# Miniprotein binders against q9bqp7: the designs that were tried, part 1

No score or structure here was measured in a lab: all are predicted.

Target 1, 240 residues: q9bqp7
Amino acid sequence: VPQNWFPIFNPERSDKPNASDPSVPLKIPLQRNVIPSVTRVLQQTMTKQQVFLLERWKQRMILELGEDGFKEYTSNVFLQGKRFHEALESILSPQETLKERDENLLKSGYIESVQHILKDVSGVRALESAVQHETLNYIGLLDCVAEYQGKLCVIDWKTSEKPKPFIQSTFDNPLQVVAYMGAMNHDTNYSFQVQCGLIVVAYKDGSPAHPHFMDAELCSQYWTKWLLRLEEYTEKKKNQ
Positions, changes and structure headers below are counted from each chain's first letter, unless a header gives other numbers.
F, E and O stand for the ipSAE by ESMFold2-Fast, ESMFold2 and OpenDDE, each averaged over both directions (binder to target, target to binder). V2 = 0.75 x the mean of E and O + 0.25 x the DockQ between their complexes.
Where letters were taken out, [cut] stands.

## First folded at step 4 (miniprotein)

Design Ka12
Fold by ESMFold2-Fast, scan of step 7:
Structure Ka12 (fold): chain B 240 residues (1-240), chain A 82 residues (1-82)
Amino acid sequence: as target 1 above (240 residues)
Amino acid sequence: SKIVVYVIIEAPSPEELEEIVKRIEELAREHGGRVVWVEIEGNRAFIVLELPTEELAEKFAEEVRRLLEELGLRVEVLVERE
């Protein structure tokens, strides 16, 4: 699928801020249906190298923790990630009154990790919101759309126990971000254009989060790769 | 199609690993390639790269081995064909 037939940016949309933009972030509910999600497409189209590396990691972890220990570890990682996302949605909501729960969440290592990133985040447009690319037929649930250092970004919050100082260390996260971006830019539920991405990797021990900013050019490069993964998924579905 | 190169390095500190990965990425770019994936575990880094031709991949691999030998660090470089 050529990128010029399916551009990530919508030529009919302006990327200029509108002074009358809504004060309440959008939260479109995700509709479960036969249309594939971004996560499913990526999971079903992992490269041979990605499968090999994940299997090696899994075997090492099982060797160290045992089968039951590995299951408990992965369950805890999932739960911590879910709580982190819930905390961030609460913090970024435009509610005036801070809740006691919000104060307790601000004391967690992951939330401490992202404090310097949050200082640069403003103008929140969407939180935990569903996106759909009607022409390419995929859906997703993005974490956040907001201005980061003055640039409107699709922001994806990640938790990690080991360092991820390089964007290449974030697995398929850049592909998730641009997939959400392309969908949002072509989704009739939204009226604005997003041209930048941000992956924020937060750490449990409170160590400073690593922000991986993706400018329009980098997003376009990853968009081309996402289109290849989507094409591969579609071909596999036809042949199953 | 592109040629895949695997690089595994060990260094005394995470800061040294990050610096070496950046230098390896620059070296790959000079040979028309790029870093596809980086995984850091303790004092080790596992790097996956793509190079445009087998000849450039082999030249890149030798330059990487030379770089880490000069730094006094252990490295394993594998060029995947086929």
Scores: ipSAE 0.013, ipTM 0.515, lowest interface PAE 7.4, mean pLDDT 82

Design Ka38
Fold by OpenDDE base, look of step 8:
Structure Ka38 (fold): chain B 240 residues (1-240), chain A 82 residues (1-82)
Amino acid sequence: as target 1 above (240 residues)
Amino acid sequence: SKIVVYVIIEAPSPEELEEIVKRIEELAREHGGRVVDVEIEGNRAFIVLELPTEELAEKFAEEVRRLLEELGLRVTVLVERE
C-alpha cells in the first residue's frame, strides 16, 4: 500500500466534459525543472527482472546486428516513433492550425495501422501537452486527450514491431497513462477530468493496431502501482 | 519465498564462459540454491538462479562478484528483493 496515497480522480472537477469542444487542443509546453518526469520515474524504478530481460535482449540484438547495427536500429526505432507521433499530432490537430502537412509523414505503416482507431477518436482536447502533479511532484508529456468511442481518454500511442494483443504485454505503459491522468486531473492548467486511458499499439507493417482500453477501475488499479513506483523513486533519490 | 538472482557474465571466450557458468552453478548449490535458467549468447551468459533466503542470495552475489572480479571478468549480479 502506498504510504502517500493520493486519488487519481479529482472530486472537485466535473466529470461532464464541458460541451464546448475546445476549438483548439491544448498544447502546454513542458517546463524542464528539477521535477522528475513520469518516464524518468519508471525507468529508474525498473525491477531487476526488467533490467535483466532488457540487457539480454540488447545483447541478443547486438549479436545479430553488430554494435553499429544495433545503434542504427535503435536510432531508427526512435526516429520512427517520433515521426509517428508527429504524424498523429498533425492528423488530430484542427486543419486550420496545420500549416503544411508533410504528406510523407502520413505514408507509414504505423499510420495505416491506427486508421481504424482514429475513426473512433473525436473531441481532441490536448495534444503533446505537459501535465504536472502539484502534490506528488512529477511531470509528463501526454500524447493525446480525446474521446475514444465516446469516452474521454488519455491516449498513449506506441509503436511495436511485435504484436502486443494484451495490455500486460505493454509493460509500464499502463502506469504511464495513469500517471498522466492523475497529473492532468490535478493540474490547474486543465479544467476537465479524464477517467479512462487508452494505449494504442501501432504496427510497422500496417496491421491493425491493438487498442487497450483502460476503464476507471483498471486505471485505479494501475494508479496504486504508479504511486508505489513514485515512492520507490523518491526513496532512491533520498539515498543518493 | 525463494530469492531470484540474475547474473550476467562476459568472458573472453565461450569455453571460459562455460567453465564459469559451471562454477556459478556449484556456488549456488553451496548456498542452497539452484540454477533456473541459463542462456548463452556469444561470450555472455545470462543466468537466473534461486536462493532460499535474501541473506544467502546476498552472500552468493558477493562471492560471485569477488570470484569474477578476481578473474578480471565483467559481471552484473542483480538480487531481486521482496
Scores: ipSAE 0.306, ipTM 0.778, lowest interface PAE 1.0, mean pLDDT 89

## First folded at step 9 (miniprotein)

Design Kd35
Fold by ESMFold2, fold request of step 16:
Parts: sequence; C-alpha cells; structure tokens
Structure Kd35 (fold): chain B 240 residues (1-240), chain A 81 residues (1-81)
Amino acid sequence: as target 1 above (240 residues)
Amino acid sequence: MTVVYVIITVESEEEAREIAERAAELARELGGRVVEVEVLGNRVFIVITFPSREEAERFAEELRKLAEELGARVTVLVEEG
C-alpha cells in the first residue's frame, strides 16, 4: 500500500557486528534537524478514534482527581518514565560516579519489574542513541540495542501503572521500534544492523514486566504500517 | 460506513445531559446510528455511524449550528478511512 516502499533491512550489513565486547555502548548525539522525529510523526498522524479516546480518558481522570490532581498525576508519570530510562541507561552501562548520584533511582518498582528481563539482556551496543533515515527523512532516539536471549534487538522500555494506562502508547509501540530499526539499518553512524525488536512493559508495583518479542517477519509487517504513517505525515506537510 | 466522534462542552452538567439528547436525536434524524453516549461532567462524548461520508458531513454541519445556537463548544471528528 505505501506509495514509496523502502526496505527495513540493508542487505549490505550484518546483524552480527564483527567487534570485540564493547565496554561503552554507542550514543550518537541527537542533532537539531528540520526533519521530523518518529514520535512527532506518530503524534501528528493519530486517528480520529485515538484523539477521541484520549480526550475522554482525560475527562474521566479530571472528574476523578480534579484538574490539579490530573496535572500532578501526568507530571509524576512523566518524571517516573524519565527516571526509569535514566536508571536503565546507568545499569546497562554502569559507572561508579553515576551510581553515587543515582542510587535512589535503582529502588524503583519499575526497575524491580524488569530484573528478570535484564538477566537475559547482554551485548549492549547502543543506549539512548540517535538514528536517522536519510532517504525517508526522519530521525529518532532509540532506547537500547542489545541481545535478548541471543537475538540482537532494538529494545524499547515502557512504563505502566496499570495493565492499559494509555491506549495511544499501546497502539504505536511496535511502530516506534520498527521506525528506529529501519533508520539505524540505513544510518551511516552504525556499521551493523538489527532485525528483531523487543518491547518491555514495566509495572510500577514491581510485578514482572511483560516482554513482547518481534522477529524479523513481524518487524517487516509493522514496517509497512510505519511507512503508511510516514506517508500520511508527509502528505499533510506537502499540502501546507 | 463512516464513523463520527463528537465532543461537546457546555457550562453545566444539566446542559450536558440536555445537549447529549438533542445531538443523539439529530444524528438519528440524519440517518445515523448512535453507538454510545457518555456525559462526563460538563462534557459529552458521542460515537455515531453513518451509511456514507456525505451523511456524516451533513450531521457535522447541523450539529455545529446547534452548538452555536446553544453557546456550546463542539468538536466533530469524521473518520477518513
């Protein structure tokens, strides 16, 4: 269906980089660009249903918590997510000086929630690293590239207070992963590629996180859906 | 089959209940099937299906007129697909 199809994988690259065990994962800095980010594309191409459901959910929360209570709730959720990602970056590339500053971050229920997943994660190649797809004209900031149970994956970490706290984040999570994957596989800053994805949903109460593995075939299927969202975004900007 | 999502904001809960009834009646008169209606404080959330996009757009036009007459704020989202 995409008008300008482009492959997610690069046949000139290996998914198993020929390098020694890395001591420091890649962290390509995000540049200020005029091209859109993955999250911008997804936000600007939300369906009418998604917009409606989000607004209705907000109203329910405001009725329950009050307007000030809802603002505090959303601020706290954002801060918890930020702290979770900071802690994971520290754990996956630990430094003693960072641990002195971040000791309390490791006491999070979210961090407890992912412990069983982290035992299966190894060979970290990238953390909080920028990716760019020059041909398709988009950028992103991926969370992690590492092996999960022997498979090299783009790994996306998500926080959740409840089984389904945000419908939007559930529907678009696989699209974020494959968009980052496709960009990385065609980004000259990277010498290798990745063909699998992993979404890890961590819980505030420390309950075991849910891993959602995506093999190459499933990633290709979601890639097609991402290309449609990117086309929709591009057409909107062209008509302005 | 076209889906229409409606969000209406008024001054009070009583006004919300009243305009919810009026919007649902208008939808049915113009060939729509009301899937759900929820009144949440001073706001109303409605999902409607129409046989065609043309009928959905006519409803959206008439609902905006009704909202203006009653001093209500309305958002009408017509599903493109």
Scores: ipSAE 0.694, ipTM 0.943, lowest interface PAE 0.6, mean pLDDT 85
Fold by ESMFold2, last read:
Structure Kd35 (fold): chain B 240 residues (1-240), chain A 81 residues (1-81)
Amino acid sequence: as target 1 above (240 residues)
Amino acid sequence: MTVVYVIITVESEEEAREIAERAAELARELGGRVVEVEVLGNRVFIVITFPSREEAERFAEELRKLAEELGARVTVLVEEG
């Protein structure tokens, strides 16, 4: 139970579309400042099991690939994720055409993997857009806000390879989604609110992606867990 | 049940295998059940369960003493639950 509970939803806002909504998705620029990002908070508050599993996985990879090979592997994984997000931003932008896109960016197993999900995505409201919770003092960069099967969602895109190491840090995806949701719902740069989340896990080999839908009740449950992680982070920084 | 995660770093794989056995024996002597042990080069990764946090903390204290005597670096993470 957090010491300083704060609501995830804002009663002053609606999640209904209106005629004054922007026709182009919002992309609020990320400002570097002294407040922590969602991903920084989660990284700094990993459970003891998560720390153990991550260290063991790193050691296994270093033995298999060597230190330089491991650095190259992690760099390539990051690059593939970045390219995937760039491709999705391009695909979901209403002003871009296929002829203007880098064809190599669109030729990816990950993009093939999400095709069935993209058919159910509409009404894109934000892409690669910054959020800030000024009261709770954290920031983030959300991937997408759009309707999925008629429900307005904060959508988070994840990449996965096979075989993949199993790491406890991948269990924080719901916390990331609700942290972005809470920040957006209380950020003056946004005129609407979102009550649902979607996590989409895409696969390198093009296998159908797995969607994980989060309704408002589930989001509220994870929001409480996020507040605990944020509180833990704040306490660590006070005692340094 | 209290879960203990152990990471030990030594200078060689031979030393890693030796301290892994000694740490596992110590855990069992102090009431622990060794769930898994993995030696990866010069590092050891151990998961142990104890009936109580008191037993787990006693193990952590004794393991840190053993590591100091052997010049090994040890991380002991005690997580209840």
Scores: ipSAE 0.682, ipTM 0.942, lowest interface PAE 0.6, mean pLDDT 86
Fold by OpenDDE base, last read:
Order: structure tokens, then sequence, then C-alpha cells
Structure Kd35 (fold): chain B 240 residues (1-240), chain A 81 residues (1-81)
């Protein structure tokens, strides 16, 4: 059990959006401060096994591609991910639908991959929006808050070259989603609460993306794990 | 049961094979079970299990000495299971 327990859900917030749903998705800018990001917390609290496996994978890739080839590969993966998120923001933003969508951004296998998921996405509340948990002292940038199949979700979009048919194969992504959810639910910039998460794994070849839906119960389970990771991070920083 | 993850970096693949063998022998001498050894170019990846943390820590210390003697870089990650 975490020593510093904090609820993922805010009992003071109603699940009913106040009728004044802003027609425009929220886009709160990320403020760079001393507060750790969700990503930083997760990276600094990887298990020793995860560190070992990652280093071994990296070495295998370097042997296959060379050092420069591996750098190029990593850069390309990052660029593809960035373009995918930009394309999704353009698709999901009501205002950007009026701007000349860079047709080139939409012509990707990743966008093709998520088309069947996008059909079930509606009621976009936030896109590329910063969240801050004031009490637990962490920040993050969430990809999307929208309704998926009629349920309001924190949606996290991921790119993969390999099939990830199970949520367990998404590593720390469930922790990231619930960290954003918990922060948003207690961030004063947001007037609503989210109880569900969705991880969408998009594929470069255009094969159908895998949606990993997280109900409130599953979110609560991962929230406990997130709190433990955050405590571990805090302890490591006190000893530095 | 304690799991030890070892990463050794040397200058050549030949040195990597030699140090991998020595590290595995050292682990066995100190009561460890070598689960896997993988030589990947100039780097060695070893997974070892020990009955206790104390034995794992003794191994880590002796391996660091061996690495220093050979001019190798070693990372030892001890995980209590």
Amino acid sequence: as target 1 above (240 residues)
Amino acid sequence: MTVVYVIITVESEEEAREIAERAAELARELGGRVVEVEVLGNRVFIVITFPSREEAERFAEELRKLAEELGARVTVLVEEG
C-alpha cells in the first residue's frame, strides 16, 4: 500500500459535464518547472530487469544497424510518433478541420490504422493539454480526452512496429494514462472528471490498431502502482 | 531469491567472451546459478540468481574487482525477488 495515498477520482467533481461544454477542446500549455513529469517518474523508476532488457535490446539494435544507424532509427521513430500525434490533433480539433489539413500528414499507415477507433471517438474535451497534480507534485501532457464508445476517456496514442494485442505488452503506458487521469481529476483547470482510460496502439503498416480500454476498476489498480512509482521516485531524489 | 543483472563492456568481442566466462565462473564459485549469458559484440549480458542478497553483494564486489583488473566497465543490478 502506498504511504501517501491519494484518490484517483475527485468526489467533489460530478461526472456530468456542466452543460456549458466548451465547443473547443482544452489545450493548456505545459509549464517547464522543477516538478517532475509523469514520463520522468516512470523512466527513473524502471525495474532493474527493465533496465537490463532495454540495454540488451539497444545493444542488439546497434549491432544490427550500427551506432549511426541506431541513432537514425531512433530519430525516425520519434519523428513518426510526432507526426502521428500532430495528425491526430488536426483530425480531432474542430478548428483545424477548417485549416488546409496537410494532406501529407494524413497519408500515413498509422492514421489508416486508427480509422476504426476514430469512428468511436467523439466529444473531444482536451488535446495535447497539460495536467498538474498539485498535491502529489507531478505534471504531464495528455494526448486526448474524449468519449470512446460513449465513455469519457483519457486517450493515449502509441505507435508500434510490433503487434501489442494485450495491455500487458504496453509496459508502463497504463501507468501513464492513470497518472494523467489522476492529475486531471484534481487539476483546477479542468471542470470535469474522467474515470476511464484508453491506450491505442497504431501500426505503421496500416493494420487495425489495438484499443486497450481501462475501466474505473482497472484504472484504480494501476493508480496504486503509479503511487508506488511516485514514492520510489521521491525517495530516490531525497537520497541524491 | 536474489537476481543479479550484469552488463559488462569491453574493447573487443574476444575480451567479451573471456570476461563472460570468468564472470560466470565467479558466480558459480560464490554459489550463484547462471541463468543466461549473452555476448553481444563488445558487451556481455548475464543473469544470475543467488540464494541471498549477501551472496549477490559479494559477487558484485568481486566482479567489480575483476572488471577493474581487466579495464572493463561493469554494471551490476541487484534485484530482490
Scores: ipSAE 0.755, ipTM 0.960, lowest interface PAE 0.5, mean pLDDT 91
Fold by ESMFold2, fold request of step 16:
Order: sequence, then structure tokens, then C-alpha cells
Structure Kd35 (fold): chain B 240 residues (1-240), chain A 81 residues (1-81)
Amino acid sequence: as target 1 above (240 residues)
Amino acid sequence: MTVVYVIITVESEEEAREIAERAAELARELGGRVVEVEVLGNRVFIVITFPSREEAERFAEELRKLAEELGARVTVLVEEG
């Protein structure tokens, strides 16, 4: 149980859009800051089991590909993820008519994989937008805030090429989503809040992406786990 | 019950197989139950359970001494499990 509980939702804020809200999705720039990011907190509070499983997976990959092959693999995975996020921002932006799309950016198995999900996405409110939780002192950069099947969600896009240990892929993804949600709901740059999350896992071969929907209750449960990770991070920094 | 995760790095696969056997035997001698041992090239990955944290910490101390004697790099992760 966290020592310093804080609510994920803001009772003074509505989930309904304001009539004066801009038609263009928000893109709040990420400020360079001394306070920790969500991804830094999660990286530095991995369980010992997660560390062990990740190291073992890395060694198996190195035996398969060689050390240089593994380095190339990780570089390519990063690049593909970056291209995927850039493509999704372009597809979801209403300003695309003012900017010509890069056809090579839009032609990938990952984009094919998410097409059925994108048909259910509407009402985009934010894309690649910074969030900050002033009280809890952390920042993040969320992928997307939009309606999914009529429910306003913080949406996180993930790519899948080679399997990693199951616990790592499923454990931290929900924490990342709720950390962004909690920050957004208490960030003065946003006039609305979100109560649901969505994690979308896209596949390189174009196979249909798998959506993982998180309702408000599930988000609240993961929020508690996020608060514990943030406390753990804070304690580690006090000890050097 | 306490879980211990062990990662050992040596210079060769032959040395890895030797230290894997010695580490597993040491774990059993000190009251541990070896759940998994895997040798992957020059690295060893071991999961052990102990009835108590005190027994797990004694194993960690003895394993670090063994690794020092053999010039091996060892990481011992003790987690309440």
C-alpha cells in the first residue's frame, strides 16, 4: 500500500469536451526538467525478477545473432517504433491536408496491423503531448488521447517483433498509461480528463493488432501500483 | 520464502558449466531449492528458493566468495517472493 496516496481522477474536471476546445489535437512540448519521467521511474524500479528475465533474454538473443547482430537488432527496433509513432501522429492529425504524407512512412506491417483499431478511434484530443503531475513531481509524453469505441482513452501504441519476458511487457505498459492519465488529469494545460486507457500491440507482419482496454476501475488499481513504483524511486534517490 | 536470482559471467562455456554445477551444489548445501539452472554460452542463470532471507543472504555471501576465487563476475538478486 502506498504511503502517500493521491487520486487518479480530478473531481473538479469533466470528461466531456468543452465547446471552445480546439479542433486541433493538443501537443504540449516536453520541457527539459530535473523531475523524473515516467519511463525513468519504471526503468529504475524494475523488480529483480524482471532484471533477471531481461538479462537472460538478451543473452539468448546475443547467442542467436552475435553481439553486433543484437546491437543492430535493437537499433532497428527503436527506428521502427519511432517510424510507427510518427506515422500514427500523421494519420490521426487533422492538419494532414496542410502537410504531405511520406508514403514510405505509412507503408509498414505495423500500420496495416492497427487499421481495424483506427476505425474505432475518433475525437482525437492530444497527440505526442507532454503531461506533468505537479503534486507528485513527475513528467511524461503520452502518445494519444482519443475516443475508442465511444470512450475517451489515453492510448499507448506498442510494436511487437520478438518476444520479451511476458511479465515485463504486460506489467509496465499499464503503469505507463495510468501515470500519464493521472498527470494529465491534474495538469493545467488540459481542460478535460480521461478515465480509461487503451494499449494497442501492433505486429510487424501486419497481423491484427491486439487492443487491451482498461476501464476506470482497472486504471485505479494500476494507479495504486504506479504510486508504489514512484515511492520506490524516490527512496532509491534518497540513498544516492 | 525468499527467491534468489543469480547471473554469472565467465570467460568460456566450459568454465560456465563448471561454476553452474558448483553454485547449484552450494545452494543445496545451504538449504536452497534450485528451481532452474541455464548455461547460455559463457553466462549462467540460476533461480533458487530459500526458506528464509537469512539462508538466502548466507548463500549470496558464499557464492560471491566462490566467484572471486574463480575470477567470475556475479550478480546476486535477493527478492522476497
Scores: ipSAE 0.687, ipTM 0.939, lowest interface PAE 0.7, mean pLDDT 86
Fold by OpenDDE base, fold request of step 16:
Structure Kd35 (fold): chain B 240 residues (1-240), chain A 81 residues (1-81)
Amino acid sequence: as target 1 above (240 residues)
Amino acid sequence: MTVVYVIITVESEEEAREIAERAAELARELGGRVVEVEVLGNRVFIVITFPSREEAERFAEELRKLAEELGARVTVLVEEG
């Protein structure tokens, strides 16, 4: 049980959009503070097994590609991910804010992969927006808050070269989603609450993306795990 | 049961093979079960299980000494199962 329990949901907020929901998605800039990001917390609290497996994978890749080849590979993966997020932001943004859609950004296997999911996405409320949990002292940049099949979700877009048909195959992504959700639900910059999460795994080859929907119950379960990771991070930092 | 993850970095693949063998032998001598040994170039990846944390910690200490003697870099990750 987490020592520092905090609820994921804010009882003072409603899930109902206020009639004054801006037609434009929120885009709060990320402030670089001493406050750890969700990503940093998760990275620093990986299990020993995960650390071992990652180092082993890295070494295998270096042997296959060489050191420079591996650096290039890593850079390309990062760039592809970035371009995918930029393309999604462009797609999900209101038409009036559509700067000249670089049509080239839209011509990716990842974008093709998510087309069937995008059909079920509506009511975009936030895109690439910073969240802060003041009490738990963490920050994050969420990809999207929108309705998926009529349910308001924190949506996290992921790229993968391998099929991830199960949510368990998404590693710490569920923790990231609930961390963003919990922060958003208690961030004063947001007037609404989210109770659901969605992880979308897009594939480079254009094969249909896998949506992993997280209901309120599943979100609550992962929230407990997130709190434990956050405590572990805090303890590690006190001992440094 | 305690699981120990070992990562050893040396200068050459030949040294990696040698230290992998020595590390595996040391683990067995200290009552560990070697689950996996993989030599990947100049790095060694070993997974060992021990009946207790105490035995795992003893192994970690002896392995660090061995690594120091050989000029190797060692990371030992002890996880209680």
Scores: ipSAE 0.754, ipTM 0.960, lowest interface PAE 0.5, mean pLDDT 91

